VH-VL binders against Rho GTPase-activating protein gacF (gacF). Designs and how they scored, part 26

Target 1, 176 residues: Rho GTPase-activating protein gacF (gacF), of Dictyostelium discoideum (Social amoeba) (q8ssn9r234to409)
Amino acid sequence: EPISQSTEDYTDIPRIIKMSVEYLFEKCLLVPGIFRESANAMELQRLSQLFEKGGDIDLSEYTDPHCIGGLLKLYFREKPIPIFPYDLHKRIYSVLNEEDSNIKVKSLLESGLGKGQFLILRYLFELLNAVSINCNVNFMNYQNLAICFAPSLIQSFDLSCYDVIERLIENYHSIF
Below, E stands for the ipSAE of ESMFold2; O stands for the ipSAE of OpenDDE; V2 stands for 0.75 times the mean of E and O plus 0.25 times the DockQ between their complexes.

## First folded at step 17 (VH-VL; framework fv_vulinacimab)

Design K6 (from X6 with heavy chain Y57S W102S, light chain W99S; at its last look DockQ between E and O 0.02; V2 from the best seeds 0.00; counts 0 for: pae E 11.6 > 2, placed apart)
Fold by ESMFold2, look of step 17:
Order: sequence, then structure tokens, then C-alpha cells
Structure K6 (fold): chain C 176 residues (1-176), chain A 117 residues (1-117), chain B 112 residues (1-112)
Amino acid sequence: as target 1 above (176 residues)
Amino acid sequence: QVQLVQSGGGLVQPGGSLRLSCAASGFTFSNYVMSWVRQAPGKGLEWVSAISGSGRSTHYADSVKGRFTISRDNSKNTVNLQMNSLRAEDTAVYYCARHGDSYFDYWGQGTLVTVSS
Amino acid sequence: DVVMTQSPLSLPVTLGQPASISCRSSQSLLHSEGYTYLDWYVQKPGQSPQLLIYKGSNRASGVPDRISGSGSGTDFTLRISRVEAEDVGVYYCMQALQSPYTFGQGTKLEIK
């Protein structure tokens, strides 16, 4: 197993993920259309460049949640290696309708992901689950969120990707 | 603007100790796995050790296991290699290197360690 | 340990001509994520190593198009389409699939 993929190597989650998820979790669960609404393209580019340059970033007074949501999706979409392996999603898809499917899905995630990938996804899916719980106010249920996020996480538009991501959002507490 | 500046090399007797340091700047140090790689005179490259961004996970080549200790201080942006029980075959230029992902995208200038009686 | 074997170990080349360096691994370098953990470095005279190619075929920042990597599984090739004087140095392949990371022996590229 690659040294850079060890569980302790991923206890220091990338700054862009850590700060974006924290911002969204603490300040944006009630924002209508979060992750669905378009980000301002110029501002998204500005923030992306700030994170890439390694400068100090302060989001405590930041007021554009759609830009932070877009930034998070952009990060995953532009990774040279998808955070969520395509082959893993196919294996998960094949067990979605089996008895004890959530236990099997959990086992597949644990065996199919490096520990760092698992921790990053757990942080993300905790946020997505929390957004879906507030869907009566923000209008983003787990199905809508899967449509928004699956293409970025798996880097695929296969319909099976949506079903897999839906399950992970809806059943976060049983799976992660 | 990524820089890795090394220090701490020199001459040492067999059985002696040295501590190598590598000072990092221009990036968020705690997000990166760091390695030490060495090159004996006239020889190729040999990976020595790696440490995770948090410092909790460490890895060593068999040739140095039990004698070398990699550590980092994220408050000072340094990675260090404590080298104990040094042997003649440890004579090499030692490089610190940053992992981009699995690959070494930035390297320090190298520090010569000479172990000779 | 994964053994990395380079060929040739010495490569004299005429300026402007192509150069090709082979690297073989003792096992497949394909990870479950679908990427190949094979990197190439050059060490120019008196300098630290520099990354050229990562994960089989991706050029590092600032590496010109005339330098490319290819290959799959256990067989890999670094190509320089037109050798320039600045290409002189020792080229290393490295596997990053598993600990310990291991390098090939190096290929010394020289101008005839």
C-alpha cells in the first residue's frame, strides 16, 4: 500500500476540504439550494487560486455559501484520481438490494478505500446527511444532493453512481 | 515558492549519532507526507524514511529500522532524521523530499553525512 | 520488495536525436484506483533529483513536451524526442505502489 495513502497520512485532511466542510456545516445547513445553485464564477476562481497558492484563508466572515459549495465540488472533480473509485461504486451498487445491504456497503467501503479516503468521505457525507435532514428548509434532499455530488466524487455520470451516493447520504449513520 | 532547506550533516565515527533537519516554507507543511532519500557516493537513490502530515505514521527502510527516527515539528515547519548507531554504509548525501501524492515533487539541496573511523 | 530494473545503464546520445530508457518492475504497479505508481526523476550534474513524470505518463510542471512517459503493468519507457544539452544527467524510475519505495539503478545520459 502506498505510504502516502496510510490512515495517519490522511488524518491531516486537505485544507480546502477541512475549511469548506467546516464552513458549510456550521453556517449553511439552512441555505436554499446549497450545492445545486451556481457559484459566482469569478469568485470561485479567486478562492480556488487562493487555496492553490497556499496563502492564509479566513472564511469566518465569508458570505457566499454557494461559492464554498462550488469550491468543494470543484476540488473533487479536478483530482487526477477520483476520491471515490469507480470500481468500488460498481461493487457497492451490486449489493444495494441485498439483505443487510448497509452492512455490506460499510464493509466494501472499509476494504476498498484507503483510510484517508474513508475519513475524507466520512467528513463530507456527515455534512451531506445534515443538509438532507434540513431539506424542508434548504430544499436539498439526499436524492438532489447525490445528483449534485456523484459526478464530482466518482468522476462519472453513470446512473449507478447516483444510487450509490444516495445510499451513503441517506444511511450515513449505518454505513460510516 | 516551495523551499526545503537542509542542515545537520557532517563527519561522524561509526556508532555515533547525527540529527538532520529540513526546514520547509511556501506551503502548508502539515498537509504533506515528507521523506528522506539518500545517495551513497557514486551510487543510486535509496528511500530511507517517511512521516505522515500529522507525524503519527512513520515508515523506514529495513536498512535503517531501529537506528533512525524520523520526526516533524509542524509548529516550526521542520522534518528531522535522528540517526543513531551509524555505520560506514550510511555514508551518503541525504535529501528531504515532499510528497505531492505518491511522488516526490520537491527536494532539498542535500546534506552530506560521512561515517568514517 | 519491488525490484526496479533500468536499461540501459549508460546512454550516450547525439544531440538532436531521440533517447529511450526502459524500466521494468518485479510486479505490476497498478493500484486498485486504476493508476500506475511509476515515477521518473532526473538528477542533473551537481543537482538534487527533479521530478519529470509521475504515475506513468503525467508530466511534472515545467517539463517540456519532448519528454514523455509510457508503459503499463511492469514495463515502462521514458522518451526524449530530441535530446538537448540540458538533458544530461542520471534518470531514475521509482515505484511508489508500496513501502519501501524503490528506485531503478539509474541511466546516465551523456552527449556523444
Scores: ipSAE 0.000, ipTM 0.487, lowest interface PAE 11.6, mean pLDDT 86
Fold by OpenDDE, look of step 17:
Structure K6 (fold): chain C 176 residues (1-176), chain A 117 residues (1-117), chain B 112 residues (1-112)
Amino acid sequence: as target 1 above (176 residues)
Amino acid sequence: QVQLVQSGGGLVQPGGSLRLSCAASGFTFSNYVMSWVRQAPGKGLEWVSAISGSGRSTHYADSVKGRFTISRDNSKNTVNLQMNSLRAEDTAVYYCARHGDSYFDYWGQGTLVTVSS
Amino acid sequence: DVVMTQSPLSLPVTLGQPASISCRSSQSLLHSEGYTYLDWYVQKPGQSPQLLIYKGSNRASGVPDRISGSGSGTDFTLRISRVEAEDVGVYYCMQALQSPYTFGQGTKLEIK
């Protein structure tokens, strides 16, 4: 279940992310292959355009979870600058096996990310953690989720990215 | 001193299996992604598989997906490659390699795998 | 997959003369944050590959100054200012921007 956030934190997250994440939290935690299954390309484009136009969107009755998952990935992938800086993941990677790694990682995230980036990522990883908890039903553990999101978030296929992202998912509560 | 010492390999018939092992020393093994890279006789290099430092993330070339399995034991500083359903085109010298970053900064001595009837 | 194309594939060089190897990628190897994910390796006769240049232009430890990497985007060059006998081997470029990592065909450097 999503954690209640302050009004300030909520307002700083883009609408597309807020609505997508809320939908996924509510309806998709148990969906097999969520974020892994391919979305309908036409529908994905349609939704993307709707959000870009700023129209009134209601996902409450929406029935294709894979499109919403795909939309979320697409958002990050299409950012001109990756939301997760490449150098930051390297710094995080270097401390993953150190003592008190979670504290160190948290510090790196807070110092290495802008406020908006941090809030967005925190919200995203809250969802991903929740999804991973239900991996026995949805088959999406932290590894699988990292594979799905690392390239979109960091916009790199550097293999160290996956180790960082999977750790953040797995240890969400300790890091964020 | 960083060292990667490989073992395993040999001659096997098509459809057979082999397991390669790479023993690492001289560095904090769990901090590094490890890969396998192969080289067919007289040919160039081909990336085969990689495994994250924690061992939880694995990656494969399309040519070996479903047949090869990479694993590691950080308590023993070893990375392994289980090769099943071997094909003639899998014949190669296989190298284990350490990811210094996005690049391979250290390589094993290589292990010959020959798949032939 | 990203296709890496090297030229020439065979490079006979006279000792003391310069050598140059070109590597072209099918897509830009420039990361959005400015990193270039192009590496150079050399495999000397009877040996394992070894790293020469990483991320376009950075020399690996122990690599002499006479060896350098340059280029950007899709076009890269490895240069040896003065070829020595120890430089004999097969040189490979590799992209690490995108999985799977892919190598060039290799360039065999030989002494004339």
Scores: ipSAE 0.318, ipTM 0.775, lowest interface PAE 1.7, mean pLDDT 92
ESMFold2 (binder alone), look of step 17: mean pLDDT 94; pTM 0.954

## First folded at step 18 (VH-VL; framework fv_vulinacimab)

Design N1 (from K1 with light chain T36I; at its last look DockQ between E and O 0.83; V2 from the best seeds 0.82)
Fold by OpenDDE, look of step 18:
Structure N1 (fold): chain C 176 residues (1-176), chain A 117 residues (1-117), chain B 112 residues (1-112)
Amino acid sequence: as target 1 above (176 residues)
Amino acid sequence: QVQLVQSGGGLVQPGGSLRLSCAASGFTFNNYVMSWVRQAPGKGLEWVSAISGSGRYTHYADSVKGRFTISRDNSKNTVNLQMNSLRAEDTAVYYCARHGDWYFDYWGQGTLVTVSS
Amino acid sequence: DVVMTQSPLSLPVTLGQPASISCRSSQSLLHSEGYIYLDWYVQKPGQSPQLLIYKGSNRASGVPDRISGSGSGTDFTLRISRVEAEDVGVYYCMQALQWPYTFGQGTKLEIK
């Protein structure tokens, strides 16, 4: 069952992330292949530019969920510095199989991330967890979602990145 | 101390199959990515395949894709390479290697695979 | 695929003299966080490869100070300040920027 979003917890989230995640939560949890299906490149670029220019954007009637999913991935991929530090993922990876790993991972995230990074990631993983809950309909399980996002978040293709991101999605409620 | 001990390999005819195994000790096995790297006789090193700690994510070189399968058994601290449809060009010493990070910090002793008629 | 090019391929050296190996990549190996996806390995006669330098300039455990790595972008160098008999072997650079990982051709260091 999807988690209700708390607006107060995400006050410092960038506009592009807020609007994209809200749209995806509301309309796209049951969309087959969400985040995996390729978006129209021109439309994706159009939306990206629109957000960069600070234009008035209304997604309430928007009908292409894959573009919004793509936009969210693009945002993280295009950051000059990854939202998820490589060293942090390594530290997390080293404790993934330890006793009380979720508590340890939570501690590492809170101490290793800036407040803004943590809030953004918490918001994102809330969505990804919600999407995964409906994997019987949308076919996006923890693994599939990790494949879609790990390279963009950590900006690395190290295979350990996928294990870490998958764990965070799966254990969202215990970690965040 | 970290140790990687390999087994398997040998002589096989073209089209045949072999299974290589690498037994790990001295570290938390499932917290490390593992790879296979091979070296043809008198040639350089070639990365073959990699597998994440969980075993759920893998990569293959194009030269072996569809023919080789990497797997691991974390309960036994082993990584394996199933090699099917072997070709003469697959003849090489195969090494298992641990990913310390994105580099290989420990290597097995190597296993010779000879594919010949 | 990223192409790694080493030079020279053969390196005869007199004991006590310095040695230098060049490695060039077909694209930058710099990560967004400043890491360098370039490693150096040595394979001594009859042995498995072993790690010498990781992330461009970091010595692996047990590697003597006389061995060093440097470089940036697409050009990298492995240096041995004073070659010893134990340094005989084939040296490889490797990129781990993207899959597949790729190695240089190898440089065979021999004593004159």
Scores: ipSAE 0.894, ipTM 0.936, lowest interface PAE 0.5, mean pLDDT 94
Fold by ESMFold2, look of step 18:
Structure N1 (fold): chain C 176 residues (1-176), chain A 117 residues (1-117), chain B 112 residues (1-112)
Amino acid sequence: as target 1 above (176 residues)
Amino acid sequence: QVQLVQSGGGLVQPGGSLRLSCAASGFTFNNYVMSWVRQAPGKGLEWVSAISGSGRYTHYADSVKGRFTISRDNSKNTVNLQMNSLRAEDTAVYYCARHGDWYFDYWGQGTLVTVSS
Amino acid sequence: DVVMTQSPLSLPVTLGQPASISCRSSQSLLHSEGYIYLDWYVQKPGQSPQLLIYKGSNRASGVPDRISGSGSGTDFTLRISRVEAEDVGVYYCMQALQWPYTFGQGTKLEIK
């Protein structure tokens, strides 16, 4: 369910995000190239449509981590309004090299995001941080993950987006 | 105030190499995306390459990929363009430019590169 | 790549009279958040390019009120209400929606 459509469940994370992140946490932290490797396009389309229709979905036996990683990125890419506002990323970018920058970034996120946006991003970045911690096995460090996710989250290709998303992954515990 | 002062350039033969430099002052250099933009004699503007504030993220025009490398040294406030395997088509005035959000709000004075045998 | 097409390419104007330059993009430059990824630059004789208009219609610092930008989607216009001698130069539109950033061909404005 799109975040922008519902005001009744501000504390609930959309099912597609919740189930995808849970699957990735449980089964995929050690998968080489997670989020970087391409998904099977037809299977990705099939899953995307199942989640949109609200059908009964069980991922406990699902075997393609790259499709679930792709599904998560697709969800953010297709939002009519980006989950991460463009102007917010520019405000964060302007303070990245200041002393106490993580405190300033945290403050900007808290004031610049709605409750639902913040909860979804915190949940996502917890996963991305966990993936990066295992980068010796999965080969996905902070920079690699920023390349994979920044265009989907901000819906922009500006190079500042990558520096911002990288900081949020690397310093998750100080910022979120 | 904000200044971008370029150096390097000159005449080289096809296949040669050259390094352009752009020294920044009057602003917090690390906070800005930087680009190189070129202008062939009598022609319009062509974007060449960009680099993020950290230096870790770059883009290149297709015409220069694999031959040009953009880099920055944030301790010296410089952005550089290493140009290898130069061709006659690379003959141009090269400008460094600072990004505001995406637009180029400040430009260097330009450096002429001539590739001719 | 996004193709940017300017018209006219040559624009002789009588001092004190208005001037208009058109710029067309091969795809919409309007982003879903309402940003317009279209900027204008002028290159005066013997000088580097300088920013004139950003985000479709915002005037850069030091640009006089008589210079304005307008348009949406794929069609944009730079207007100078009263041409002054200092306006002589080549005017470029640029899109920044996606890499590579691309410029129009340029419009040379000169006094008749």
Scores: ipSAE 0.735, ipTM 0.876, lowest interface PAE 1.1, mean pLDDT 91
ESMFold2 (binder alone), look of step 18: mean pLDDT 94; pTM 0.956

Design N2 (from K1 with light chain T36I Y101H; at its last look DockQ between E and O 0.93; V2 from the best seeds 0.85)
Fold by ESMFold2, look of step 18:
Structure N2 (fold): chain C 176 residues (1-176), chain A 117 residues (1-117), chain B 112 residues (1-112)
Amino acid sequence: as target 1 above (176 residues)
Amino acid sequence: QVQLVQSGGGLVQPGGSLRLSCAASGFTFNNYVMSWVRQAPGKGLEWVSAISGSGRYTHYADSVKGRFTISRDNSKNTVNLQMNSLRAEDTAVYYCARHGDWYFDYWGQGTLVTVSS
Amino acid sequence: DVVMTQSPLSLPVTLGQPASISCRSSQSLLHSEGYIYLDWYVQKPGQSPQLLIYKGSNRASGVPDRISGSGSGTDFTLRISRVEAEDVGVYYCMQALQWPHTFGQGTKLEIK
């Protein structure tokens, strides 16, 4: 299902994220191995530079979903400060096994993220949840997706990152 | 108080198997990454394996990949190391350790594993 | 793997004198948010290792003020301002920036 736009400024989400997430939602929920399969490095660099130029970009005829999936991960991996703060993930980790854990996780996200960070993550996790729902066809369950995204989002290889991101994918509707 | 109590060591021949166990108490076990760290006689420390709080995510040192399996039973508050295809080079004291953030804030008492003909 | 190099490997010290242990990493241990992935452990005779310093400079519970950690980038120092008999043991630095987490070779602190 297409992502509705906010009535706020349409530029609140970086263009590269908005276009990549919309492409993946519209065309790629059933693609085997999406986010797991490697992107061609040369093509990935070409697309990244194309978005930096800021000109008109139309992905409607683009045919390599793995490159768009790779572009999304690259964006998060290369941020100078991670979109998902390390300490926030540790606070979430500490409550994952408590009573009403999803309510506590939601509260921690709302207090620990800026408005732009929250909006970007909500759109991303909506996509990741939708991909996981189709795992019978695309072979990407929420655990596989957590492995693919946690290091890029938090910029850490700590194993706690995987448990946290997994919860956010699996329980998207209760948390976001 | 935090305690990590280990069991399962001993003497085995090369190619044999052992299972190490570490029983945890005094903290919410499911909230912590756990590791095994080993120390060969007269040598320094070497990290061996780690497992996330849920048990679904693991890492291994290259020297033990394919031979050792870390697991946990959160209903029993135990972390285990199944050691197969043992070699003389695996002879060491094995420690279980709890992670704070990434650092090892509490350690078990150690279990000696000796691999010799 | 990130290589951790300690110096000296053997450190005889007179009671009451200061001691200093150097640890160098093959890569910067700084996280993008400013965390330092460098920790120190001590293994006293006949005991398991114990956490001493975490995140570069934070003392673990029960560690006296005379023991401190410092450093940045790739060069780190553990300092004991006045050595006491209970400080005898082997001291290890460890990095946790990457898997596998790796230790220095150890520094054996002895009373001379």
Scores: ipSAE 0.741, ipTM 0.879, lowest interface PAE 1.0, mean pLDDT 91
Fold by OpenDDE, look of step 18:
Structure N2 (fold): chain C 176 residues (1-176), chain A 117 residues (1-117), chain B 112 residues (1-112)
Amino acid sequence: as target 1 above (176 residues)
Amino acid sequence: QVQLVQSGGGLVQPGGSLRLSCAASGFTFNNYVMSWVRQAPGKGLEWVSAISGSGRYTHYADSVKGRFTISRDNSKNTVNLQMNSLRAEDTAVYYCARHGDWYFDYWGQGTLVTVSS
Amino acid sequence: DVVMTQSPLSLPVTLGQPASISCRSSQSLLHSEGYIYLDWYVQKPGQSPQLLIYKGSNRASGVPDRISGSGSGTDFTLRISRVEAEDVGVYYCMQALQWPHTFGQGTKLEIK
């Protein structure tokens, strides 16, 4: 179940992320294999270009949830630099098993990320947490979601990336 | 000081099984990715398998996929390699190694595995 | 898989003279954040491998200043300014950009 979202909190989030996340919150929380199932490559490219050109986009009647999920992953993967810095992930990993780790992780995120990065990630992890809550229906638990997003967010296949992302999804409310 | 002490290994027939173990000390074990790397006699190094700190994420070389299983017990600070369906080409000295980052900053003493009829 | 190619495979060196080992990767080892995921290891006779250089040019703890790593993209070099008896062993480069991690063939450094 999605948390109440303030428009003010997400004002600086890119249009493509905002629209994708809103669509996924509204229509896709119960979709089996959301973010895991492959999207149609042509449709994904079409949507990506549409957003890039700044065209008028309406997803209210859109019917392919996997394309929107894929679009969200694609956005992060294609960034010239990762939205989640590798060094920050390493610092988080080093405190992941300490007492009051959530507080420490929160502090690291707030100090290690720019405001824009933090807002985007907070918004994303809110969605991922909501998706995970419905894992009995959509089959996307913390691990599955971490597998889907860790490489795109951190742009690394370091196995520690998955542990970190999984923890952030699981403990979203305590960390963000 | 960081230490990795290995045990297990030995001589086994083709198709047999062995279990290797690596006991870690001197660091927070569950905060590190661990790997196994092997070296055939007179040959170079070959990465075999890796496991995340939580133990929930693993990787395998194609040469051992489906036959080898990496696991860890964080309560005992150990990483293990279960080797099934062993082949002659699996004969090697096996090393456990810690990932400082992507690199291997500490290595075990090695364990000889010999697969022979 | 990324293929790592070392040269030479055998390196006889006179004590006190410099040594150089080349390592070439089949693709760039430069990460988007600027890291170079190329490491150097040495395996001395009868010992386990040990880390010498990580991320292209960083010396591991305890590694003397005589040993250095350099390079970019797909070409890398390990240099020993003055070879000592303790430098005898087999040297390996390794790429850590992606799975599987792959090693070079190894370079055997010996004293003439």
Scores: ipSAE 0.905, ipTM 0.939, lowest interface PAE 0.5, mean pLDDT 94
ESMFold2 (binder alone), look of step 18: mean pLDDT 93; pTM 0.953

Design N3 (from K1 with heavy chain Y103H, light chain T36I; at its last look DockQ between E and O 0.67; V2 from the best seeds 0.76)
Fold by OpenDDE, look of step 18:
Formats: C-alpha cells, sequence, structure tokens
Structure N3 (fold): chain C 176 residues (1-176), chain A 117 residues (1-117), chain B 112 residues (1-112)
C-alpha cells in the first residue's frame, strides 16, 4: 500500500515520472506482470513523444497499464547517463551485508545522489515497494522487479546491480 | 590474502555429470559476483557462467545453458558448478574467478574436466 | 555476441625489445558513463590467467609500469616497453560490457 505523499516532496520530479507513477499507484498495483509484460511498441512511442512535446496528457481514463509501466522503464533507459551511478551502486554493494546496512545504504544514497536523483528514485522505489507488497496477485516480487528495473536505472547488466536494486525495493521504508 | 581453491572434476563419460567447487577466503565472499571460465586443451578462454553475491541471479553461456547450474553457499564461502549431460566439447580446464568490478581480479588454480568414452 | 579479434596470434620478441598486441571489438566498448570495459589477461606457462589491465588502461596490482593498455571505442593495444623473460605467455583481451563476456583468441608471446 502506498504511503501518504506530499506534493512538496515530489515538486522537482519530471512530469512524465509523476504522471506515470501516480497512474500506476492508483490503478496498477494489482495488475499481473506489471513492468514485466511488454508494451505495444507503437503506443509506447506515441506516449513518449507526447510527453516530450509537452502536450496535454490525461491518463485518468487510460486503459493499458503495461504501456505506462513500459514508459517509466523507457524513460530511465534512454537517459544519456544512468540515474543511478555505477560507482554508487558499487559502494552500496560493498556494505550490503554489513550490520546496520540499511543505515549505511541510506547515507550513501543521500551523499552520492543529487537532490533531483534522490527524489526521483525515492518516488520510484516507493511504487516498486507497493507493487511488491501485492506480489501474490501481480506476481511481481522484489526479484522480478529488480530484473525489470536494474538495467534501466544503472544501465549495466552487472549481476550485482540486481542485488542492490532488490535490497532497495525490499527495504524501502528503512532506506528511504 | 584472497584465495580461490578449486576441487572436483576428473574423467567422465559423455552424458555423465560432474560437480566443481571453488572455496574462497580472504574477502567478504557474498559481496562479490563469481564466474566460471573454461579453457579447452590448446585453446583460448571461454566464459561459462556467473552468479551474483546473493546467489539469486545467474547467467550462462549458450553453450552450457540447460546443462550447467551455477550455485553458491555463502555460509561456506563456496561457488559450485553442476555439470550435467556432459559432452566431449566440454573437456577443458575450468577456472573459478572473482569479479572485482567488471573484470576478473582473482582466479582459482583450475580443474581439469575430461569427457571421453 | 561481441567478437574480440587479436593480432598477432604469435609474437616472437627479442629480450629488451618492445612488444605490442592489438585487440579489436565488433562494437564499441564504451559505457554510457565513460568507462571502457576492456581487460587484458596473461596466462603464463603452467599457470592460471591473471589480470594485467582493467577498464582499458588501469594496471592491476603488482603489474609493472612497463606494461600498459590504451585504446578507445573498438581498437585497443597492450604494450610492453621492454620485454623480459617473465613476460612469456598467452595474452587475452576480454570485453565485459555485456553478456556473454567474450575473449580474444589469445596472443602467444615468446622469446626469440
Amino acid sequence: as target 1 above (176 residues)
Amino acid sequence: QVQLVQSGGGLVQPGGSLRLSCAASGFTFNNYVMSWVRQAPGKGLEWVSAISGSGRYTHYADSVKGRFTISRDNSKNTVNLQMNSLRAEDTAVYYCARHGDWHFDYWGQGTLVTVSS
Amino acid sequence: DVVMTQSPLSLPVTLGQPASISCRSSQSLLHSEGYIYLDWYVQKPGQSPQLLIYKGSNRASGVPDRISGSGSGTDFTLRISRVEAEDVGVYYCMQALQWPYTFGQGTKLEIK
């Protein structure tokens, strides 16, 4: 279940992320295979262009959750540089199994990320955690979600990326 | 000091099975991705399989997919390679290797696997 | 798969002379964050492979400064400024940008 969100906390988050995450929170937490199922390529491209052009977009009546999930992944994958720095991921990985790891990871995220990056990632992982809570219905547990997002966020296929992202999803409340 | 000590291997008939093991010491084992790399006699190096620190994520070369299984026991600091349905072309010296970053910074001593009738 | 091509495959060298090995990848090994995911390994006679250079130009611990790596994109070079007897072995380049990791054919360095 999603946590109470203040508008102030997400003021600097890009429109495409805000609208996508809000839609997914509201309508897609119980959708089987959300983020795993492939989206229609043409529709995905259409939506991407629509957001890029800054057009008026209303997702309130939108009916294809997989396109919105795909749009969110696409956004991170197409960034010229990853939103989650590889070096930061490595530092997190090195402390992942230490005592009080969540506190250490939190500190690394706060010191290693820009404010904008941190807010975006916090917002995203809030959603992913909420999705994982309903894994009995949507079949998207921590591992499945890590598989879906780690390559896009870190833009790496290093296997350690999955461990890190999985931990962040699982321990969202303690880390963020 | 980092050490990787391998065991297992030997001679097996085609279609048989073998299990390789690599015991790690000198570092926090579960914080590192581990791989197996093999070398056929007189040939070059070929990556075989990799496993994340948690053991929950794995990759395989197409040549061994469906036949080989990589696993790890972090409580014992070991990484293993279960090899089933072995073929003559699987004959090689197998090395376990640690991922320092993206690269292999430490290697085991190697274990010979011979598949022959 | 990314194809790695080394040249030459055989490299006879006189002691004290320089040596150079070329490695070419079928696609760019440049990561979005600027890293070059190309490594060099050496396998000396009767030994396991060992790391020489990682991420294109970084020397591994214990590697002498007479050994260096350079290159960008798809073309890479391992250079030994003064070959010594201990340099005898087979040298491999490897890409680690994407799965599967792939090696070059190997270059056998021998003393004339």
Scores: ipSAE 0.886, ipTM 0.934, lowest interface PAE 0.5, mean pLDDT 94
Fold by ESMFold2, look of step 18:
Structure N3 (fold): chain C 176 residues (1-176), chain A 117 residues (1-117), chain B 112 residues (1-112)
Amino acid sequence: as target 1 above (176 residues)
Amino acid sequence: QVQLVQSGGGLVQPGGSLRLSCAASGFTFNNYVMSWVRQAPGKGLEWVSAISGSGRYTHYADSVKGRFTISRDNSKNTVNLQMNSLRAEDTAVYYCARHGDWHFDYWGQGTLVTVSS
Amino acid sequence: DVVMTQSPLSLPVTLGQPASISCRSSQSLLHSEGYIYLDWYVQKPGQSPQLLIYKGSNRASGVPDRISGSGSGTDFTLRISRVEAEDVGVYYCMQALQWPYTFGQGTKLEIK
């Protein structure tokens, strides 16, 4: 069964998310294969540990976008309980093809997520939408991004997860 | 009433092709993941392929990848399995199945495919 | 692939008596939110498979309460508290944790 988060959980965007999304938004929208290409495993673990310890981190001159993309996915993949509840995604899936589907999806997100979860997802999906808009250069359309992120966000390989995450990327402005 | 009605089976030689079809009624078809599951004569069940409601996301068992293509036509409420380069080991009754969450809550009647030279 | 192992493969039972079927997976089927990626199906003679139990313990529509599923992690049991003639068939467990979805080998339940 889903475990409800307290209203204080996720009220702020975690530092690792803020810094990774900002880096990727500012410097990496045109990077070919962003989120698909693998990170150097040693560097990925080094950065992950540094964020966990609260170490001094400055990404302003960091040059490995695939490591930052990998770090973002790793964060979601390793959460003890997925940021995106499985049952919520199934409820969204059931309305994807209905009239006013985006209004219904927005309503389900607002009622089914804690405020902190919603804020984190809004921030992430703003980035993913921006990446998809540049897909003619970076080769990462909203379908490719759904494949990369759905298993990390929902922690499930159910095929319905991809249709749901795709909708949230493509229709970001109507839904969030 | 949920119904899944299958067609398209038969006898074919190795290397040949067949197309299986599954017609759905009694539910909103494009809201459901669909699968094909097969059962060789006298044997157990083997999952073959799945397709998302939109038709854009698919998965295949390793034994059929590159040879079988799952597709759907949401305007006709059909899910199809194009089977190419058929081998004797593909001989089975093929079922289409609807997913609830991940579980198969409704099954078609089954269609026999026989690959024999 | 996740390997699913059923026992027994053949299960003769006297009418009115209980029956149990064991299913083991090669890795845990427990999801972090508490869902269990384990379903049970029965294939009665001459019929397609039909769903009995989903998510480890939930009965599908029309399944009587004398049929139940239990277990977690890697060890699962289907129980029929009082076998009736219509229970004859082959019972399969299936995991849906990851692709490919895989079934146990089947357990043939017969009346003796």
Scores: ipSAE 0.701, ipTM 0.870, lowest interface PAE 1.3, mean pLDDT 91
ESMFold2 (binder alone), look of step 18: mean pLDDT 93; pTM 0.948

